VH-VL binders against q0atu2. Designs and how they scored, part 48

Target 1, 119 residues: q0atu2
Amino acid sequence: MLDKKARIRTSREYRNVFEKGKRLSGRFLIIYYVENALDNNRFGFITNKKIGMAVIRNRIKRQLRAIVREYQGQVKNKHDIVLVARAGIGKSSFEGMEKDYIAIMKKAGLFARNANKID
Below, E stands for the ipSAE of ESMFold2; O stands for the ipSAE of OpenDDE; V2 stands for 0.75 times the mean of E and O plus 0.25 times the DockQ between their complexes.

## First folded at step 3 (VH-VL)

Design ga14 (framework fv_recibokibart)
Fold by ESMFold2-Fast, scan of step 3:
Structure ga14 (fold): chain C 119 residues (1-119), chain A 121 residues (1-121), chain B 108 residues (1-108)
Amino acid sequence: as target 1 above (119 residues)
Amino acid sequence: QVQLVQSGAEVKKPGASVKVSCKASGYTFTDYYMHWAKQAPGQGLEWIGEINPDSGDTNYNQKFQGRVTMTRDTSISTAYMELSRLRSDDTAVYYCARGKYYLSYDAFDIWGQGTLVTVSS
Amino acid sequence: QIVLTQSPGTLSLSPGERATLSCRASQSVDSSYLHWYQQKPGQAPRLWIYDASSRATGIPDRFSGSGSGTDFTLTISRLEPEDFATYYCQQYDSSPYTFGQGTKLEIK
């Protein structure tokens, strides 16, 4: 699981990212992101009821955390990043979510210059 | 109709533990933080801590750290607050309250009815 | 932690009068994280004003909130009998989240 220090935990911290951050939309994900004054990255996850029932939303959240954890070493330091799942994510595969995450993070300039998995 | 319903009044001896429940209905339990607050007789409100019902992550007021434990059961949309090593000054009404996150207001918009905990010898 | 000081502790007024309740913070609080709650004896608190100035659903327009930085005010332009209660300000800007000690609005 992501370490506690790498998670956005409070309503205030989420709101700060939504109001002051930049937004970028992908196929299944929206990210909101802002530079922080810490020495680490923090991630938040939002799965609203438009996605489906609680069982589906909980699965999506777990899968997104796993994806973020796998690629955390490639993310430029000192950012608060919130991932918001779009309604269509419930029909995506794990690999589809992973591909969308990588594409969005690269487009946002949040992946370090050398951060690519094999094609 | 959004509602939080708490367990009934408790009378405990000093040194005991008490566990208060808060059952949510009318909304998706995992979409909102659950907060707990204390109100001693004739006194104001004091924030105890919060739990993210989706992750189970907690954040406690340092004043209660080491004596409070917050948990939840998502299958029955119920949050719990357990307070251990009870003292006479723990006598209070305890409230659960829903906190919004994401894009609205981070206020306690729905409150439980309160649970009176009396600590007496 | 941020300490919220409310004044007066008790405000005794008659219906029809104007009430002004103060909440002062020990350090600056973003107005978007300052809220007011109304509580009547034997009842749970109820959200009254959020984000310093926005009325919660169902709250009459005789209630208004204002302020920024360290000074916040709740104003009731013309008191009705049902308005007599204790009012608490609360900050959600910094953990631990804190409440003021309350202003008890009582009928003369």
Scores: ipSAE 0.006, ipTM 0.545, lowest interface PAE 10.5, mean pLDDT 85

Design ga15 (framework fv_recibokibart; at its last look DockQ between E and O 0.03; V2 from the best seeds 0.00; counts 0 for: pae E 13.5 > 2, placed apart)
Fold by ESMFold2, look of step 4:
Order: structure tokens, then sequence, then C-alpha cells
Structure ga15 (fold): chain C 119 residues (1-119), chain A 121 residues (1-121), chain B 108 residues (1-108)
């Protein structure tokens, strides 16, 4: 699963991505991404209060983490990537979130090749 | 260049069927939903249905349920819409259109040129 | 099904004027599923505004969309000659997905 070095942890780390990174929107997700000075990628996840109650937001965050884990081996290294759930994400299935993630990561040029689910 | 190219105009008699083709190029055909819409002469647009070209799953407007069949051939990146038991009020231009997002339901961002189907005695 | 009613049916204005096109839904529509298309005679429709307020690629910033719930608006701040066309709203929130009947924007 995502270990400590593969996650964005501090407010300063998040602010850096938001202030210096590029932004792309999909149907259910927004990604912010910027090159980092590490040998690896780091991921952050944000669910807005407008999405719903904390239980719902935590469920969505868990689903997004699972999706990222499935495809992390195909992501080009040296990037900090923050996934922001859009307000409409509650209408999406897990498969819908997954397809949206694949599409926006391809559009951002962050996949080394076409992404596929890993068994 | 992303485009959808439809088959040519058709003239049919009442009671017949018509099958319109829509060939996609410039993008991965199985990554986006395909939709079909009807526009009768001098009138607005009416959604007929959609197909997921990856799975082949369809969702039809109830108004056309039982008369419409949507299929695809992924080997030639082509979607099809067949309308049976034609009647005079089926005279219209029929459009195919691509959904905007990767295998998600949404707006139609690329449209075919349209196929005129005329139903006359 | 959700009925979209556009008003006015025909809007006659001159270049340089501001145009306001209305789309009213019979039931609430999530703005993420409310879209606008432009169509000129003899041509296929073209996606113009999606998600109520987002301009499609290449659409000039004089076009803006707004609204929520049952009331949606397409505004053109200063009409150009190329803007005279028919505009359709569409909802993709509830099947069957429906279009409004159109507003024809014509030169006065």
Amino acid sequence: as target 1 above (119 residues)
Amino acid sequence: QVQLVQSGAEVKKPGASVKVSCKASGYTFTDYYMHWAKQAPGQGLEWIGEINPDSGDTNYNQKFQGRVTMTRDTSISTAYMELSRLRSDDTAVYYCARGKYYLSFDAFDIWGQGTLVTVSS
Amino acid sequence: QIVLTQSPGTLSLSPGERATLSCRASQSVDSSYLHWYQQKPGQAPRLWIYDASSRATGIPDRFSGSGSGTDFTLTISRLEPEDFATYYCQQYDSSPYTFGQGTKLEIK
C-alpha cells in the first residue's frame, strides 16, 4: 500500500503543489501536480465538505487511495500529485472514479504507458 | 483529427428498417460512450440512446425501446443504430455523437455529420 | 422525464447587443449535467457550454453559462455576426436524457 515516503503529509507540501503545480479537471476529480526533487512520487487526497458527511468523505478517500495503489507503478516518477474529489463524485461508482483517474492521468502525461488494473 | 463519419442518406418505405453506421477515427473508439440523436425536419434534438463501445451495453430512450438496436464493431471502430418498423414520423436526420469523458456519461463533444432517413410511400 | 423549456423561442438582436437565453427544467438538474449546444442550419450541433458554466474548447469568453436547480442561463455579452444560430440546452442527469426545444438567435 502507499508507504510514508509516497504520501504528501504537511500543509507546506500541499501548498507547494497548489501554488506551483498544474491543474487538470476530470468528471469527478481534479488533480494538481508538480515535479518534485525526490526519486519517487507522493500522493495527497482531499475531500471537500460539500461532498457530504465525514463518513461519506472517508469512504471516497479510501476508494481513491485504492485506485491510486492499483496504478502507481505506471505513474512517471518525481511528481507530487494531489487528487481533489469534486462535489459530484458521490454520483460516481468505484469504476467511474477509476476511469476518470485513468483519463486525467493520461491527459496530464503522467502515465508511462496506458494504465491497466493490476491483479 | 477526431471525427465521426456516418453512412449516407436513406429512403425507406413504412414498415422497413434502417441501419445507420458511424465510423470513429482519431481516438480510441472503446474509451468513450457513443450516443445517437434524432432531429426531425425543422425540429429540435431528441436523444435515442447510448452504447458503451467497450462492453456493448446499451441504454435506450423508452420512446424508442423495442424499435432501436445499437451495436458496434470494435475491429473497425464503427457504431451502428438500427431502427425498425419505420413510420412517417421517423423521417429525420440521425446523428451519432461521442461522450466527452473517458467512459463516463456526459456532454456530446464530437458529432457525426448526420444521416437523413426519409420514410415515404 | 425531465422537460427542458427554453425561452424565448426566437430572440432577434443586432450585433453588439447582449443576449440572454433561458433554460428551465421541470425538475432539479445537477449543474454538472446541464449542457449547451450551438447549431447552424445544415450543420451538426456543437458542444458550447458544459457543466452549466464551462466553455468547450475554442469557445470565446463572451459566452458564459450560469444557473442551478431548475433555472439555467446562457449569456453572450456582445453579439458577433457568427453567434447567430440556434442554441439547445441538454440535461444528462436523468434518463431519458433530454434537450430543450431550442432558442433561435437571429439578426434583427
Scores: ipSAE 0.007, ipTM 0.552, lowest interface PAE 13.5, mean pLDDT 86
Fold by ESMFold2-Fast, scan of step 3:
Structure ga15 (fold): chain C 119 residues (1-119), chain A 121 residues (1-121), chain B 108 residues (1-108)
Amino acid sequence: as target 1 above (119 residues)
Amino acid sequence: QVQLVQSGAEVKKPGASVKVSCKASGYTFTDYYMHWAKQAPGQGLEWIGEINPDSGDTNYNQKFQGRVTMTRDTSISTAYMELSRLRSDDTAVYYCARGKYYLSFDAFDIWGQGTLVTVSS
Amino acid sequence: QIVLTQSPGTLSLSPGERATLSCRASQSVDSSYLHWYQQKPGQAPRLWIYDASSRATGIPDRFSGSGSGTDFTLTISRLEPEDFATYYCQQYDSSPYTFGQGTKLEIK
């Protein structure tokens, strides 16, 4: 569960990330990311029809939010980050998604601290 | 065929609430924000707010904040706008319109036909 | 909020003439977030020009959009009878997203 403050909520803010942000692809995830002028990070999540039915897409979003929440403390501050789920994610394990998230965030240079997960 | 079809005209008393629906077809409902706009008789357009149909997150024009609530039901690809504590100056045609937010332009390229809401005693 | 001021409020012209419609913003608007809509009485607005200068699908090449910063223009090089309508500019650069008050293009 992400705090309202930690979510990208408006269409214009999503557009900003896609337009100005960098893109990096993982196994199950694509991230788009850009520095923001705020005092915190914001995350957005996109699961499209290619992933499967609404039940699967909703499960994936819940699991991605949980993963993002767990690793909040390791993410460099002041970024807007959008996670886009790839078609194959529906059949991945939670651990598989978590591993992919960590790998792409490290590759993007977005992990600022080598600290443990947030509580 | 991409379409937005809105519910029919409503007549309401001052102080009541109205809930307008907007049913989407021909595209992936969650790939576009749904926007709502007001047009009073003989007047121009005024943006009311937007909803992300995927997350349910909303963003409202401050002028309507506290009186407007936007929701959606993804199982039937339908968005709703509820306006409460109706006043005579809420008499208007209300439009829904989609706006692309993912890897495309944000212009309102498809509009519903409009719903006339009349507030009178 | 960004206020969009359109001028003139009403433009009376004849078919065959050139029309120039202005939209001025109270603060800078990225041209990627400036759009124009056409509306005829009793109808919903139609997207006409997006990103300041790109014609929407099916819009004739006699329509062109231009501008940046605070000054945007919609030009119709040679008016046809079906072009007489109200035109609205809209900004999506900053919430709340706003429309101009409209320019009504009417037959002389």
Scores: ipSAE 0.622, ipTM 0.866, lowest interface PAE 1.8, mean pLDDT 90
Fold by OpenDDE, look of step 4:
Structure ga15 (fold): chain C 119 residues (1-119), chain A 121 residues (1-121), chain B 108 residues (1-108)
Amino acid sequence: as target 1 above (119 residues)
Amino acid sequence: QVQLVQSGAEVKKPGASVKVSCKASGYTFTDYYMHWAKQAPGQGLEWIGEINPDSGDTNYNQKFQGRVTMTRDTSISTAYMELSRLRSDDTAVYYCARGKYYLSFDAFDIWGQGTLVTVSS
Amino acid sequence: QIVLTQSPGTLSLSPGERATLSCRASQSVDSSYLHWYQQKPGQAPRLWIYDASSRATGIPDRFSGSGSGTDFTLTISRLEPEDFATYYCQQYDSSPYTFGQGTKLEIK
């Protein structure tokens, strides 16, 4: 799990991202992102029943957190970012999910253009 | 029908702990933050804290920090609030309330019926 | 924290009269995050006005909410017997999500 400092935790924090943030849709993910007044990034995750059963949702959340952690150092600082899992993500591979994340983050301008998977 | 049903009244001694339950029905439990509020006899409402039923993340009023623990069981759409080291001024009716955070207004639109907790020696 | 101060503490009026309830915030609150609740003895609170001026489902149009910044008002144009209760304002702008101390509207 992400460090508490790196997580969106309160309902008001989520609300702020949804209301003031920009929205961008990928194949498996929708991201909402907005600048924050902190010195760090915070991430939030939304998985609903459309994704699948609780076991699937938990797996997806775990995988998304792993992806976010892996690329955390490549994300522009001072952003609140909420990842919303889209229908069908439960059938995707981890690599496919990762690829989608990278693509959407690059499109959002949150990654450096030369950002790559860390081996 | 959307509703929150809380556990029954409790009588506790000072120093003890109490755990109140709040069962949600009629909506997707994990799509709304669950809030808890305290109302002492003849007094107003006081916000205790909130929990994200999906992630389990909590945010507590500092006044209750260290004594309150909010949890949930998603399998039965139930939220729990545990208050420890009880004292006489903890005597109150405790409410759970649904708060929206995703693509909706934030107000507490659904309330439980309340749970009376009496702390007396 | 944001402190909400309601006034008056008790308001005694008769049916048919106009009621004006005030909620003052210690700092500016976005109107989208200011809400009102009604509570009757022995009952749970009920959402009454949300986003400062929007009536919750089933709330009569004699109720209206207004205000911005630090000053908010709940108005009942013509009191009905069922309107006598305690009203609380609440802010959802920042944690902790505080309530006002309430205004008890009682029958004269």
Scores: ipSAE 0.871, ipTM 0.940, lowest interface PAE 0.5, mean pLDDT 94
ESMFold2 (binder alone), look of step 4: mean pLDDT 93; pTM 0.946

Design ga16 (framework fv_recibokibart; at its last look DockQ between E and O 0.06; V2 from the best seeds 0.00; counts 0 for: pae E 10.4 > 2, placed apart)
Fold by OpenDDE, look of step 4:
Structure ga16 (fold): chain C 119 residues (1-119), chain A 121 residues (1-121), chain B 108 residues (1-108)
Amino acid sequence: as target 1 above (119 residues)
Amino acid sequence: QVQLVQSGAEVKKPGASVKVSCKASGYTFTDYYMHWAKQAPGQGLEWIGEINPDSGDTNYNQKFQGRVTMTRDTSISTAYMELSRLRSDDTAVYYCARGKYYLSWGAFDIWGQGTLVTVSS
Amino acid sequence: QIVLTQSPGTLSLSPGERATLSCRASQSVDSSYLHWYQQKPGQAPRLWIYDASSRATGIPDRFSGSGSGTDFTLTISRLEPEDFATYYCQQYDSSPYTFGQGTKLEIK
């Protein structure tokens, strides 16, 4: 799990992102993002029942957290970012999910254009 | 029908622990934060904390930090609040209430019926 | 934390009269996150006004909320017998989410 400092934890923090943030949709993910007043990024995750059973949702959450951790250092700082899993993500591969994440983050301008997978 | 149903009244000794349950029905349990509030006899409302039923993340009022633990069982749409090291001033009615963190509601729109916890020697 | 102070503590009025309840915040609160609840003895609180001025479902139009910044008001234009209860304001602007101490509206 992400460090507590790197997580959106409160309902008010989530609400702020949804109300004031920008929204972009990828194939498997929707992201909401907004600048924060901190010196670090915070991430939130939404996995609702339409994604699948609890086992699937838990797997997806684990995978998304892994992806976020891997690319955390490449994300423009001072942002609150909420990842909303879309229907069908449960059938996607990890690589497909990762590719979608990178694409949508680049489109949002949160990644450097030359951001690549860390080996 | 959307509702929250809490567990029954409790009588505890000082130093003991109490765990109150709150079962949700009529809505998607994981789509709303679950909040807990305390109301001492004849007194006002005090916010204890919140839990994200999906992630399990909690946010507690510092006043209760270290003594309160909020958990949930998504399989039965039930939230729990455990208060430890009970003392006499913990005697109160405890409420659960839902609050959505999605773009919609901004208040506690559904409340449980309350659970009386009495702490007495 | 944001402290909400309600006044008066007790308001004694008769049916048909106008009631004005005040909620003052220790710091500015966004109107979207200021709410009012009604509570009667032996019952759980019930959402009454949300976003400072929006009536919850089923709430009569004799109830109105107003205010911004640090000063908020709940007004009942003409009191009905069922309106006598305790009213709490609450802020959802920042954690910890806090309530006012309540105003008890009692029948004179």
Scores: ipSAE 0.852, ipTM 0.936, lowest interface PAE 0.5, mean pLDDT 94
Fold by ESMFold2, look of step 4:
Structure ga16 (fold): chain C 119 residues (1-119), chain A 121 residues (1-121), chain B 108 residues (1-108)
Amino acid sequence: as target 1 above (119 residues)
Amino acid sequence: QVQLVQSGAEVKKPGASVKVSCKASGYTFTDYYMHWAKQAPGQGLEWIGEINPDSGDTNYNQKFQGRVTMTRDTSISTAYMELSRLRSDDTAVYYCARGKYYLSWGAFDIWGQGTLVTVSS
Amino acid sequence: QIVLTQSPGTLSLSPGERATLSCRASQSVDSSYLHWYQQKPGQAPRLWIYDASSRATGIPDRFSGSGSGTDFTLTISRLEPEDFATYYCQQYDSSPYTFGQGTKLEIK
């Protein structure tokens, strides 16, 4: 589970990322990201309302949190990052989501090999 | 009253540049992406690119990459689109349009009136 | 890039008839990023349907949008004189964001 320090928590924080950040689309995910004034990253998770029932949306959020947690040590610091699950994600596998996340984070330039901090 | 007002029609020679302005009013300029689209006479719409007016970050259609520059001046709520090395098939009406960040996911809910750019020898 | 192909190119109908306008994408488009615009000659486009099926503010309920994946439809249940215009679909799913070539809905 991501620490409270690493979570986007308020509607205002989410709105800031959506309105001020950059957007990149993958197969199953969209990321919005913006530099923050903290010394750490924060992550937010949104399921598209067209994905399905709450049970399905909650499962997808859990899977995305697990993926983010696995790779968080490779992410450049000082970013707020919102992962938006696209409507078609319900038909994806965990491996498909993971591959998509890696690809879009690389495309965004958010993985930092030389500045990597690992838990 | 939410409004986008564009600069007036322009006539240019091939090889010149044109810079079209789009002044926003009635809303917070930096809360919405600004998009630009081309419509040649009797033709459909073609997306040119977008700018985030808060950060100044741009994303261009590759067809226009290298010839288009989008900028803005947040102090006067105005976006700009400059097209260089003009050729005859750049003759078109150019529109600015705003898009919401989160509800309509890139739907263009407000459009400028359009600016006719004519490129003739 | 995602190509949107609209059919028919021109649709000639009379007031009171039903119109069906198709938009077909070369790749799957998330319906949350598929939008429709109406344009009359000499005017700017107007947002008509967003998210594939949601009517923009003030759009009459005779307009409905549907579809998913690669196949999207705009339906007008009973044409009014003011409905004769050109309609464009647009995707905002993958850059470059693209419009269809338009369907001209004309009298006759």
Scores: ipSAE 0.006, ipTM 0.617, lowest interface PAE 10.4, mean pLDDT 87
Fold by ESMFold2-Fast, scan of step 3:
Structure ga16 (fold): chain C 119 residues (1-119), chain A 121 residues (1-121), chain B 108 residues (1-108)
Amino acid sequence: as target 1 above (119 residues)
Amino acid sequence: QVQLVQSGAEVKKPGASVKVSCKASGYTFTDYYMHWAKQAPGQGLEWIGEINPDSGDTNYNQKFQGRVTMTRDTSISTAYMELSRLRSDDTAVYYCARGKYYLSWGAFDIWGQGTLVTVSS
Amino acid sequence: QIVLTQSPGTLSLSPGERATLSCRASQSVDSSYLHWYQQKPGQAPRLWIYDASSRATGIPDRFSGSGSGTDFTLTISRLEPEDFATYYCQQYDSSPYTFGQGTKLEIK
């Protein structure tokens, strides 16, 4: 689970990202992102019913949180970022999701220098 | 059918706690915030707080902070609101309501039927 | 916290008349975060107008919402008997989210 500090917690905070943020689409993921006035990054996660049944959606959310947590040190500070899973994500491997996340974060300019896992 | 069904009326003594449940059906429970509101007899609506059913993160109205606890059980699509140290002015109908937060502006489109909590000595 | 003040507190009218209900905010509220609810005695509130001007599903076209900034209005062009109820405005722009005190629409 991401630390409380690293999560978008309120419904209004999600609205701020959708209202003011930029949108970027990958193969399996869409991100919405905006600079925040904090000293840290915050993440939110959204899966819709088109992905599949609850068991599939719950697996996707767990895997996305794990990917975000693993690469959190690579992300430029002071951003609120919401990950939205696209319908096709249910058929993706963990590696496929991870590669898509890295690619989309690089394209957004949200990875500071090296988009590879830091260790 | 999309529906929120709340637990039945409660009568409590001052100083007690009450826990109201709100069971969701007909939609993906974790895709909507669950809100709670209070309506005292003859009065208007007062927002108590919200919970993200997916993460469990809560945000409470400062007026109720320290006395309210919101939780959920995703295995049965049920949200709970517990109010402690009850006072006579906590006598009210309590409502749960869902609010969509993804690409929407959070209107409470589905409400529970309400739970009457009476605090009497 | 943003305070929403509704006026009048009670509006007494006859079926067939036009009703205009006001909601004034103590601070600017983005219209996308202003909603209206109808409540009848003994019932839960029901979403009526969302995002200041959009009718919820099934709500008759005699109802319209308008406004921006601090001043919002709910208008009923021609009252029907079933329209007599209490109407609440609500802001979702700033936590804590707040409701107005309500306008009770009653038969004259």
Scores: ipSAE 0.622, ipTM 0.861, lowest interface PAE 1.5, mean pLDDT 91
ESMFold2 (binder alone), look of step 4: mean pLDDT 93; pTM 0.952

